# Designs tried in a protein design chat: VHH binders against FERM and PDZ domain-containing protein 2 (FRMPD2). Part 24

Target 1, 301 residues: FERM and PDZ domain-containing protein 2 (FRMPD2), of Homo sapiens (Human) (q68dx3r342to642)
Amino acid sequence: RDLCVVLLNGQHLEVKCDVESTVGAVFNAVTSFANLEELTYFGLAYMKSKEFFFLDSETRLCKIAPEGWREQPQKTSMNTFTLFLRIKFFVSHYGLLQHSLTRHQFYLQLRKDILEERLYCNEEILLQLGVLALQAEFGNYPKEQVESKPYFHVEDYIPASLIERMTALRVQVEVSEMHRLSSALWGEDAELKFLRVTQQLPEYGVLVHQVFSEKRRPEEEMALGICAKGVIVYEVKNNSRIAMLRFQWRETGKISTYQKKFTITSSVTGKKHTFVTDSAKTSKYLLDLCSAQHGFNAQMG
Key: E = the ipSAE of ESMFold2; O = the ipSAE of ESMFold2 at other seeds; V2 = 0.75 times the mean of E and O plus 0.25 times the DockQ between their complexes.

## First folded at step 9 (VHH; framework vhh_etentamig_d1)

Design r4 (from q3 with G50A; at its last look DockQ between E and O 0.56; V2 from the best seeds 0.00; counts 0 for: pae O 2.5 > 2)
Fold by ESMFold2, look of step 9:
Structure r4 (fold): chain B 301 residues (1-301), chain A 124 residues (1-124)
Amino acid sequence: as target 1 above (301 residues)
Amino acid sequence: EVQLLESGGGLVQPGGSLRLSCAASGFTFSSYGMSWVRQAPGKGPEWVSAIDTSGGSTYYARSVKGRFTISRDNSKNTLYLQMNSLRAEDTAVYYCARGGSETYYINPGYFDHRGQGTLVTVSS
């Protein structure tokens, strides 16, 4: 049987496996193919409702596969089994990563998250990041490029929402002018500066998941951001999220779940903050994700 | 006043079995979900298992699932934990607690046990 693993460079890798194979077996095959050595930051995830959910290595593929995957020796588009290689644990500074290939994977995911609007920042930073990505691929501004001739496709470097607000022509002109005026950078040096900018963003390394208030008012969509430092509570309006509360691990007494409810108990105030998820499975996933992120923080940043 | 009295601990060989009991008094037992929480020497509290008010839903930590079985008898105000296939890492003091929620303790002080617990030692 076959499944598709989407790598951070955009490559779709077909992995041959048995029905009884585990997620861990697929992870090992994929990371070996990609020549990754610092594996503790990565995991395999599935996508549900535009959110990534990481899988445990011991999970059997047949338990999570689409209906019919076990009974078909040939892959079909109706029953395509797709997983994603993603970064689960984000270091506080790229210098903590020992291998340049690992830093490149961080760059690739952060760039993709910016373009797909999973990681937000202001327009000026979005343009700056676009230029840094251009420098990583092209180096200096191409002097042989004549004015008004595009040498890049805008959608590969700037998020669609900004293109819509500025127009594609305006974005192309602004980015190319910023590229022309930029200092000489290329390859890994440009990627490292991209990492330096993104690691300072408030949402760097934050894994965001939709939740609702315990009363679940129609206008009150919320989200939880789970990261190495703790948990962030967001209010969500018009696809924009505002941080309302932050719980560092030191400020947290315990986290508990019951059915669809997920509760954070503050060790500073003693107050309980309860959220509702779409299922008991999601509530348990969020608890386990908090446990994993807390453990990561305790061992290394 | 709330009282929870754990019993049934002891020394057991690896692979052995043991049944823990928790006698509850001073509150309406059937109105509360219940949990087992353990604490190994030098470690913080670890949630083990939970059961709802009626006994209809049970929950287990990954480390014990398939080996331990939680149950309750509301007519006797008693909570039970059947422990099978015991291993050295199960060695701990076991406490029962009110509350049927799966819990991850970040601050060890947030587990305020009500009883003395019962010691389970798994050793050759």
Scores: ipSAE 0.615, ipTM 0.832, lowest interface PAE 0.6, mean pLDDT 88
Fold by ESMFold2 at other seeds, look of step 9:
Structure r4 (fold): chain B 301 residues (1-301), chain A 124 residues (1-124)
Amino acid sequence: as target 1 above (301 residues)
Amino acid sequence: EVQLLESGGGLVQPGGSLRLSCAASGFTFSSYGMSWVRQAPGKGPEWVSAIDTSGGSTYYARSVKGRFTISRDNSKNTLYLQMNSLRAEDTAVYYCARGGSETYYINPGYFDHRGQGTLVTVSS
């Protein structure tokens, strides 16, 4: 059987596996291929509705594969079984990462998350990050540069929403000028600066999942951000999210699930905050993700 | 007054079995989902299993799935936990609780149990 694993560098690996293979077996093969050594931060995820859901290592591939993959392993583009190598646990500081290859993976994911607008920040920081990514790839501003002759595609470095607000031409000029005035950085040095900037963002390391409000009136769209520090509750409107509540682990008594409901109970007030998910499976997943993030937080000291 | 009384614990060898009971009074038992929660020595509470009001849906922690079976008898106001293939790590005080929710306890002191619990010790 065949499945595709998308790596953070954009590489698509075709992995041959047995029907009885587990997620863990694929994970080990993929991380060995990529020469990763600090494996505890990573996991394999599948994508559902533009959200990543991490898989347990003992999960059998046949339990999550698309229809027809197990019994008649003829694949088409519509029946492709695809998993993603993603970072599940985000360290508070890149210095905790022992190997440069691990730091590179963090850079790659954070860059993609910025470009795909999974990780939001203001315009000034978006431009700064775009320049840092340019420096990581090109180093210094090209000495043969004519001002009207572009050397990069804006969409590779700046999110589409900012390009739309500023226009591609203005983005090109501003990023190019900032690159021209930047000190000499390339490769890992630029990536480390990128990491330093992104680690300060409010949504750094936050895994966001859609939920709905439990109300007598119709459901309102919300999101839960689950991270090492706790849980963030967002209101979602026009594809924009606003943090409404934050629950640090120490101020949280318990998290409960019942069918499609996910409930956070405050340990200081006793108040319950209930959200509706699309399935009992999703509710259970979010509870398990909270447990995993809480455990990771304890290790961080 | 709500009262839950756990019983059936004891000393058992690894691989052995026990059946726990929880006698409920002071409320309409059939109107509530029920859970088992355990607390190992020196550790925080851990949700074990839950059952809905009718007994039609049951839920288990990953650590006990396939080994433990929750059930209820609404005519006797009693909740049960059949524990098979017991392991040393199953050693704990077991409590029953109203509410069929799967629960992760972050603050160990937030666990508000109503009974004394019943001690299960698994040792050779």
Scores: ipSAE 0.588, ipTM 0.824, lowest interface PAE 0.8, mean pLDDT 87
ESMFold2 (binder alone), look of step 9: mean pLDDT 83; pTM 0.853
ESMFold2, look of step 10: ipSAE 0.275; ipTM 0.709
ESMFold2 (binder alone), look of step 10: mean pLDDT 83; pTM 0.850
ESMFold2 at other seeds, look of step 10: ipSAE 0.251; ipTM 0.678

Design r5 (from q3 with D112Q; at its last look DockQ between E and O 0.72; V2 from the best seeds 0.00; counts 0 for: pae O 2.9 > 2)
Fold by ESMFold2, look of step 9:
Structure r5 (fold): chain B 301 residues (1-301), chain A 124 residues (1-124)
Amino acid sequence: as target 1 above (301 residues)
Amino acid sequence: EVQLLESGGGLVQPGGSLRLSCAASGFTFSSYGMSWVRQAPGKGPEWVSGIDTSGGSTYYARSVKGRFTISRDNSKNTLYLQMNSLRAEDTAVYYCARGGSETYYINPGYFQHRGQGTLVTVSS
């Protein structure tokens, strides 16, 4: 039986496994294939409703596979069972990463997250990041006449929402001009500057999950951002999120769950902040994610 | 009733080693993550180390990383802390604390279930 693992470079790996195989076995095979050495930052995740959910290494694949994966023809199961190699733990500074290949993986994920608008930033920074990605791939501005024929596809470097607001033509011109005027920066040097810019963003390293307000008639969409520093509470309106509350770990007494409810108890105020998730499984997942992120922060290795 | 009993504390010289034990009863030990917490005289409690249900994942405070090792034997319902290269600042009462699948404690003062503690004194 086969499953597909999507790597950060976009490669799709078909991984051979038994019905009894664990997530850990797949993780080891995939990271060995990718020649990754600093494994503590990575995990395997599945996607649900545009959100990534990380899996424990002990989890059996049959527990998370689509219905019928065990029984379906191998070809069909391969097409429907997909996992993602993702970064789960984000260092505060890229200099803490010892291996260049690890830094490249951070670059790849952050670039993808910018393009897919999982990591938000303002228009100026979006354009800057697009130019840095161009420099990473192409280096200097092409000597040929660019205005007559574009040398890049705007959608590969700039998020669709910005292209909609500015138009593709305006984005093409602006990014080309910024590239032409940029200093000679290429390859890994451009990737490192990309990392330096993104690590300063408010949502850098924040794993965002949808939740709801605890009310008699809860219609307000909210989100929790879980990261190495703590938990961020967002209000979500029109596909845009605004940070309303922030809990650093040192300001947090405990986190608890009960059925679909997820509660943060402040050690500063003693107040309890309760949110509703779509299932008890999701509540438990968020609690475990908080535990993992808090543990990472304590070690900061 | 949940019961946690720490043992193995004592007087040791700087650079020495001690192994703490925590005997658990009154609950299914293998279903709970466990932690060590310490409290020096006149100071607030400090989280030291944690371990998941199977022992596959372990975590350490920066101050003890590389010197302390947490482990568990689920067949004996016992949690351990191997403490090497002890320093004077490690002097404290050490408590075994139970985590839970429904609650994750960040502030050590919020632990609902902990033992009576065992005193570790590091001095010349």
Scores: ipSAE 0.418, ipTM 0.747, lowest interface PAE 1.5, mean pLDDT 85
Fold by ESMFold2 at other seeds, look of step 9:
Structure r5 (fold): chain B 301 residues (1-301), chain A 124 residues (1-124)
Amino acid sequence: as target 1 above (301 residues)
Amino acid sequence: EVQLLESGGGLVQPGGSLRLSCAASGFTFSSYGMSWVRQAPGKGPEWVSGIDTSGGSTYYARSVKGRFTISRDNSKNTLYLQMNSLRAEDTAVYYCARGGSETYYINPGYFQHRGQGTLVTVSS
């Protein structure tokens, strides 16, 4: 039996496994193939509704596989089983990462999250990050490039929403000029500066999940951002999110669930903040994610 | 009534080891996650380690990771903390605390049930 693991460099890895295989077995095989040494930051996730859900290592693959996968499949193509190697725990500073390959994985995920608009930042920073990615791949501005011909495709470096606002031509000109005027920086050094910029972003390391308000009618769309520092509550409108409330772990007494409900109790005010999820399974996942992130925060520093 | 009884504390030299135990009664032990919490004199409580209902997932504060190991025996209703490479900063009263299966406690003061504690003193 086969499943596909998507790596952060875009590679699709086919993994052979049997009916008794666990997520942990796949994780070990994939990370060994990728020569990753610092494994504690990574996990395997599946995608549901454009959100990543991390899996526990002891989970058996047959319990999460699409229908038909457990049976010795014919060449039907009906159900492809795909998992993603993702970073679950984000360090506060890239210097805490001991291995250059680990820092490269952080760079790859953050770049992808910027381009796919999972991690938001302002226009100036988006352009800066695009130039840093160009420098990582090309180094210095091409010294004989004075024609109007582009040496890069803007969509590979700048998110689509910014390209729409500025136009592709203006983005190409602006990024090219910024690249031309930039100091010499290439390869890993450009990636490290990319990491330095992104680690300062408000949503750095924040794992965002859709929830709904309990008290408003109809139920208003919201999101929870769960990260090493705590929990962020967002209101979602016009496909954008606005942080409404933040709970640092030290300001949080407890997290609890009941069926589809997820509740944060403030240790400062004693006030309870309750949200509705799509299932009891999702509520439990969010509680477990908070536990894991809090534990990581207690270990880091 | 929920009862938690810690034992195994004592005086050890730096670099030494101790094993703490927590005997649980008055509830279905296997249905609850468990934690160790410590409190040094004159300081607030500090979460040390946690374990899920089955023992499959364990968590540690950074100050103890790699040195302490939490475990449980659900057949004996007992929680354990193996403490190795002890340091002076580990000196505290250690408490066993119950977490609900649907609740994760961040602030140790919100634990609804904990024992009287067992004193660990690390001194040269």
Scores: ipSAE 0.220, ipTM 0.669, lowest interface PAE 2.9, mean pLDDT 84
ESMFold2 (binder alone), look of step 9: mean pLDDT 85; pTM 0.874

Design r6 (from q3 with N107D P108E; at its last look DockQ between E and O 0.98; V2 from the best seeds 0.74)
Fold by ESMFold2, look of step 12:
Structure r6 (fold): chain B 301 residues (1-301), chain A 124 residues (1-124)
Amino acid sequence: as target 1 above (301 residues)
Amino acid sequence: EVQLLESGGGLVQPGGSLRLSCAASGFTFSSYGMSWVRQAPGKGPEWVSGIDTSGGSTYYARSVKGRFTISRDNSKNTLYLQMNSLRAEDTAVYYCARGGSETYYIDEGYFDHRGQGTLVTVSS
């Protein structure tokens, strides 16, 4: 059987495996291919409803594969088995990363998350990050470039929502001008600046998952952000999320799940905050993710 | 007053078995889901297993699934935990608790146990 693993640089790896293969076996093969040494920050995830869900290394691939993959795999998209190499644990400062390859992976994921609007920031920072990505790829503003012919496609550097608000032409002009006026950064130096800017963002390293209110008429208006520092509760309106509550781990007494319910008990207020997920599996996943992030935070000190 | 009395712990070799009991009094036992929670030396509380009011649904932490079996007898107000294939990491004081929800304890003061628990020691 075949599965596809999408790397952060955009490569699609076809991995041969049998029905008894585990996620851990695939992870080892993929990270070896990518020459990664600092493996503790990474995991394999599947995508559901535009959200990434990380898999345990012991999980058997046949347990999570699309229907028909085990018995008689089809080559159609319905039977395509795709996993993603993703960063699960985000360090507080990029200087904690010992290898340039690891920092490059952080850069690649953060850039993609900005473009795909999983990590949101204001318009000025979006433009700044676009210029830094441009510098990382091309270096300084090309002196032989003329405004009548753009040297980059705006969609590769600026999220679609900002392009729609400003128009592609205005974005191209502003990014080009900012690039022309920028200091001499190239390659890894531009990537490090990108990391420095993104690590300051409120949503840096936050893994966002949709949840529902326990109210009588719940709808898709809430999300939980789980990260090394704790849990953020968002209200979701008009494709944007607004932080309503924040629970640092030291402000959290316990987290409980029962069936589709996920409950945070605050140690500051003593109050319980209950959310409904789409399945018992999702509730359990969120509990396990909180446990993992809490443990990671304790080890970072 | 609510009282939960754990028993059945002891010293056992790796791979061995034990059966824990929890005698409940001071409340309507059949109205509550129940859990087993353990605490190893120097560590925080860890939820082990849960059961609904009727015993129709049972839940287990990944570390014990397939090895431990929770059950209840509502006519005797008693909760049970059958522990098989015991390992050194199962060494802990085991408590029963009201509520069947799986729980991750961040502040161990948020586990308000009702008894002294029963000690299970797994050693060669």
Scores: ipSAE 0.692, ipTM 0.857, lowest interface PAE 0.6, mean pLDDT 88
Fold by ESMFold2 at other seeds, look of step 9:
Parts: C-alpha cells; sequence; structure tokens
Structure r6 (fold): chain B 301 residues (1-301), chain A 124 residues (1-124)
C-alpha cells in the first residue's frame, strides 16, 4: 500500500508499506532517507482541520488511514494517505542542535510556518525574515543589471496577508532594497540568523490547537498554544488570536481531561480553567502533548 | 470523613498478575468517578486509570492499556484494578482517588491521596 510523507523541504516521498505497518516503521524509513540523525525533535503528524496532530510510534497505520486505504491498494483521489515530517520539540537555542542538517530542518519549518501564517510576527520582522531567506538562497544582492526584472517571487518570502496590505509591488521594492543594503551573508550563516530571530518570537515553538469556551456556548472560538515553557490561552476573533492567559509549568498544578473537557488548574490562583474540544480523543491528545512538552523542558534546562 | 483504603499489593514476578482493591467510606461512592494513581520511587504521581460513576466508561494511561482493567462494585463501595502482564516499571505505591479524569500532575502537592496506598513490587 502507498503512503505519502511530506518533508520540510517540500519533497513528497511515496512509501510502500504493509497493512500492519506502524508509524514508527515509516518514521525510521523517512528519517533514514533524509539522512537525519538527531531524531528526538521530529515526529510524523497527520493534518486535521488545518492542524497537525503527532502520532505515537506504535500506532498502526490502518487505524489512522482514510476510508478504503486498507481494502483498496490501488490509489484513488479520495483515499490518499498523507503524513508530514514535522518538528515537535523546539530547542531554546539553535546551538543545542549538533548537526547542520538538523538546523536546516528547523529553518525550513519556521520559514514555512511564517509563510503559511501559523507563526505570526510584526511587519518589520516579517520583512527582515524574508530578506534573510533571500540571503540564504542568493547571498548578496545581484549587482548585475537586474533592476527591471525581479529575481524572486514575493510569495516565496513574505506571507500573503502582508503582501495584501502592502501590495506586491511595494513588497518587491522594500525587500529588494533591504537585501541590497544587507551584509554579505548566505547559506547556513543566513539560516542561523533566521533561527536567531525566530527563536526570540513569543510564539516560537508553540503548537496551536482550536478549543472552545465552556462558559460561553461553543460560539466563541479559542485556542491553546502548547510549548516547552507551558500553555498559552488565546481568544480567536476575525482569524486573529490574542494571548489572554499564560501558564508556565511552575504556575500549573495539574492538567486533566474528561470526555471533551480539558482543564488547567493554576497553582498561583487556585482556579480551574476548562475548555471544550471536538472529541475525547482530542482532549487526551492535548494532555499527552502537555506531558511531552513539560518533559522536554526539563531535559533542555 | 472521606476514607480510601488500598490493598492487594505485593511482590510478583514479571509477567505476573495482581488485583488491587480500594474500600471507600465517608461519602456517596456511586456519585463519584474514581481513579488509580501510582507513584514510583523518586518519581511524581502518575495517573493510571479512571472509571465513571456507573462503571460504563473506563480510561487508561498508554503505559497500562491492554494490561490493566479498572472496575467498581457500587454495592460494596469498592474500586478494583486488575493488573496483568506486570513489568518492572509498574513497581510503585498505588493509590485510589476520587475523580475519574485523566490527570497529569506538574506539582506533586496537587495529588490529594487519602490513604497510605498499597505497594506493588515487580522483581525477579
Amino acid sequence: as target 1 above (301 residues)
Amino acid sequence: EVQLLESGGGLVQPGGSLRLSCAASGFTFSSYGMSWVRQAPGKGPEWVSGIDTSGGSTYYARSVKGRFTISRDNSKNTLYLQMNSLRAEDTAVYYCARGGSETYYIDEGYFDHRGQGTLVTVSS
């Protein structure tokens, strides 16, 4: 049977596997193909409602595959099975990553997350990051006679929402001028500076998932951001999220789930904060993700 | 006064089985979901399993799913944990607790156990 795994460089791998194959077997095959050695930061995820959900290594593929995948080995457009190689655990400083290929994967995911607007930052930083990505690919501004022909497509470096606000022409001019004035960095050196900028962002390493308020009927959308440092509670309005509460692990007594409910008990205020998810499975996933991120935080320090 | 008394622990070989009991008193047992929580030497509390008020829904930590079975007898005010295929990492003091919710304890003081627990030791 056929499974597609999307790598961070955009490559789509077709993986042949048995009905009894596990996620761990696929992960090992994919990471070996990609020549990755620092595996503890990575996982395989599936996408549901534009969110990534990481899978346990022992999970059998048939339990998560789309309908018809097990019974019909011939491919059809409605039963394509796609997983994603993603970073689950984000180091506090890129210097903790021992191999250049690992740092390159962090760069690729952070760049993609910024372009796809999963990781937000202000306009000035977005332009700076776009220029750093240009430097990583092209080095210095091309000095030879290219003024009338753009050497890059703005959509590859700047998120669509910023292009809409500034116009493509203005973005092209601003990014080109910033690139022209930049110091001579390229390749890995520019990628490292990209990483240095992004690791300082408030949402660096934050895995965001939709939830709903228990007190306000399901009409009000919220989100939880789960990361190495703790949990962030967002209110979501007009496709924009605003951080309302933060729970560092030291400020958290316990986290519990029951059915669709997910509850954080603050050790600072003594208050319980309850959210509703779309299923008991999602609530348990979020608890397990908190446990994993808390454990990673202890190891990183 | 709320009382929860755990029993049934002991020394077993890897692959063996034990059945834990928890006798409840001082509250209306059938009105509460219940859990088992364990604490291994040098580690914080770990939620193991939960059960709703009637016993109709049961929940398990990944580390024990398929090996442990939680049950209750509301007529005897008793909670049970059947532990099969025991492993060395299952060695811990086991407590029962009110509340059926799966829980991850960050601050160990937030595990409010009422009894002394029952020691399970898995050793060759």
Scores: ipSAE 0.671, ipTM 0.848, lowest interface PAE 0.7, mean pLDDT 88
ESMFold2, look of step 9: ipSAE 0.609; ipTM 0.816
ESMFold2 (binder alone), look of step 9: mean pLDDT 81; pTM 0.844
ESMFold2, look of step 10: ipSAE 0.595; ipTM 0.813
ESMFold2 (binder alone), look of step 10: mean pLDDT 82; pTM 0.845
ESMFold2 at other seeds, look of step 10: ipSAE 0.646; ipTM 0.840
ESMFold2 (binder alone), look of step 12: mean pLDDT 82; pTM 0.845
ESMFold2 at other seeds, look of step 12: ipSAE 0.593; ipTM 0.814
ESMFold2, fold request of step 13: ipSAE 0.614, 0.601, 0.633; ipTM 0.816, 0.815, 0.830
ESMFold2 (binder alone), fold request of step 13: mean pLDDT 82, 82, 82; pTM 0.850, 0.845, 0.847
ESMFold2 at other seeds, fold request of step 13: ipSAE 0.652, 0.648, 0.650; ipTM 0.847, 0.840, 0.844
ESMFold2, look of step 16: ipSAE 0.648; ipTM 0.824
ESMFold2 (binder alone), look of step 16: mean pLDDT 82; pTM 0.849
ESMFold2 at other seeds, look of step 16: ipSAE 0.665; ipTM 0.841

## First folded at step 10 (VHH; framework vhh_etentamig_d1)

Design s1 (from r4 with E102L; at its last look DockQ between E and O 0.87; V2 from the best seeds 0.58)
Fold by ESMFold2, look of step 10:
Structure s1 (fold): chain B 301 residues (1-301), chain A 124 residues (1-124)
Amino acid sequence: as target 1 above (301 residues)
Amino acid sequence: EVQLLESGGGLVQPGGSLRLSCAASGFTFSSYGMSWVRQAPGKGPEWVSAIDTSGGSTYYARSVKGRFTISRDNSKNTLYLQMNSLRAEDTAVYYCARGGSLTYYINPGYFDHRGQGTLVTVSS
């Protein structure tokens, strides 16, 4: 049987496995193919409702595969079982990463997250990051260019929402002009500056998941941001999220879940903050994710 | 007032078995989910297992899944934990708690318990 794993460089890797194979076996095959050595930051995830859910290494593939995958000897384009190699744990500074290839993977995911609007920042920073990605690939501005002639596709460097607000033509002109005026910088050096900029963003390393208020207000969507530092509570309106509360781990007594409910108990106020998820499975996942992120934070010291 | 009394601990060899009991009083036992929590010497509390009001749904920490079985007898107001294939890392004081919540403790001071617990020691 075939499983598709999407790598951070955009490659779709076909992995041959038995139907009784585990996620860990696939992870080992994929990370070996990609020549990754610092594996503790990475995991395999599936996508549900535009959110990534990381899988435990002991999970059997047949437990998560789409209907019919176990029984099909050959794949069609319609019934693809797809997993994603993603970064689960984000270091506070890229200098903590020992291998250049690991830093490159962080760059690739952060770039993708910016483009797919999973990681938000203001328009000026979006343009700066686009130019840095362009410099990483092309280096200096091409000397044999005319001012208005495109040498790159704007959608590869700038998120769609900004292109809609500025128009593709204006984005092309502004990014090209910023590239022309930029100092010499390319390859790994441009990627490191990209990492330097993104690690300063408020949502750097934050894994965002949809939740709802315990009260009956389905029109008022909320989200939890889970990261190495703690948990962020967002109110969501029209695809825009606003941080309402922040719980650092030292400010948190315990995290509990029962059925679809997820509760944070503050050690500062003693108050309980309860959210509703779509299933008991999701509630347990979020509790386990908090445990993992808290453990990662303690490991970093 | 609510009272929980754990029993059944002791010294056991690796690979051995023990059955813990928790006698409950001072509340309507059948109306509450229940859980087991353990605390090893010098470590923070660790959730072990939970069971709903009827016993229809049970939950286990990954470290004990397949080796431990939680159960309850609502007619006797008693919660049980059957522990098989015991390992040295299972050495801890075991407490029962009212509430079937799965819990991750960040601040050890937020571990509230009503009984003295029962000590399980797994040693050659």
Scores: ipSAE 0.623, ipTM 0.825, lowest interface PAE 0.7, mean pLDDT 87
Fold by ESMFold2 at other seeds, look of step 10:
Structure s1 (fold): chain B 301 residues (1-301), chain A 124 residues (1-124)
Amino acid sequence: as target 1 above (301 residues)
Amino acid sequence: EVQLLESGGGLVQPGGSLRLSCAASGFTFSSYGMSWVRQAPGKGPEWVSAIDTSGGSTYYARSVKGRFTISRDNSKNTLYLQMNSLRAEDTAVYYCARGGSLTYYINPGYFDHRGQGTLVTVSS
């Protein structure tokens, strides 16, 4: 059987496995191939509805594979089975990461998440991050640059929504001018500045999942942001999310699930806040994710 | 008044077995899912297992799956936990609780309706 694992550098890795293989076995093979040593921050995830769901190492691949993968291992006759190597646990400061390759993986994921609009920030910061990514790849502004002749594709550095607002031409001109005026900065040093900027963002390290209000109103689409510091409750309108409530772990008494319901009980107020998910499986996943993030936070102090 | 009375705890050797019981009164037992929760000495509470109203669906914490079996007898208003292959790490006070919810406790003061508990000690 064939499994595709997408790495953060964009590489698609084909992994051979049998029907009894676990997620942990695939994770070990993939991280060994990628020469990663600081493994505790990473996990394998599948994508559902543009959201990543992390898998436990003991989970058997046959339990999560698309239909037909188990029955007939003919890779050309059924849907491909794809997993993603992703960062599950985000350190508060990149200096806690011991190896440059680990910091590079954080850079790659944060850059991708900004471009794909999973991690939001304002227009000024988006342009700044685009320039830092250019510096990481190109170094100094090319001195023999022809006016209005692009040396980069704007889509590789700036999210599509900002390009739509500004136009591709204006983005190219403005990013080029900012690059020209920037201090000499290359490679890893530019990546570290990128990390320094992104780790200060409100949504840094926040894993966002769709939920709904208990009242079952269709206009009451919501999201939960789960991170090392706690849980954030968002209202979602027109593909935009607004933080409504924040629960630090110290302000939380317990988290519970019942069927499709996910409930946070505040230790400050004693009040229960209940959300509806698409399945009991999703509710359990969110509870397990909260447990994992709370445990990671305890290790960091 | 809701009352839950645990029993069946005791001292057992590693690898041994115990069966816990929880006698329920003061509510319609068959209308509620039930759970077992434990608290080890000096540690926070840990959810162990849950069962729906009929006994058709059961749930287990990873640390006990395959070793523990939750069951209920609605005609006797009694919840059970069969604990096999016991380990030193299973040493705790075990509580039954009304509600079949899966729960992660951050503050131990937030247990749902629970009994007095029964002590299980696993030691050589």
Scores: ipSAE 0.351, ipTM 0.733, lowest interface PAE 2.0, mean pLDDT 85
ESMFold2 (binder alone), look of step 10: mean pLDDT 83; pTM 0.849

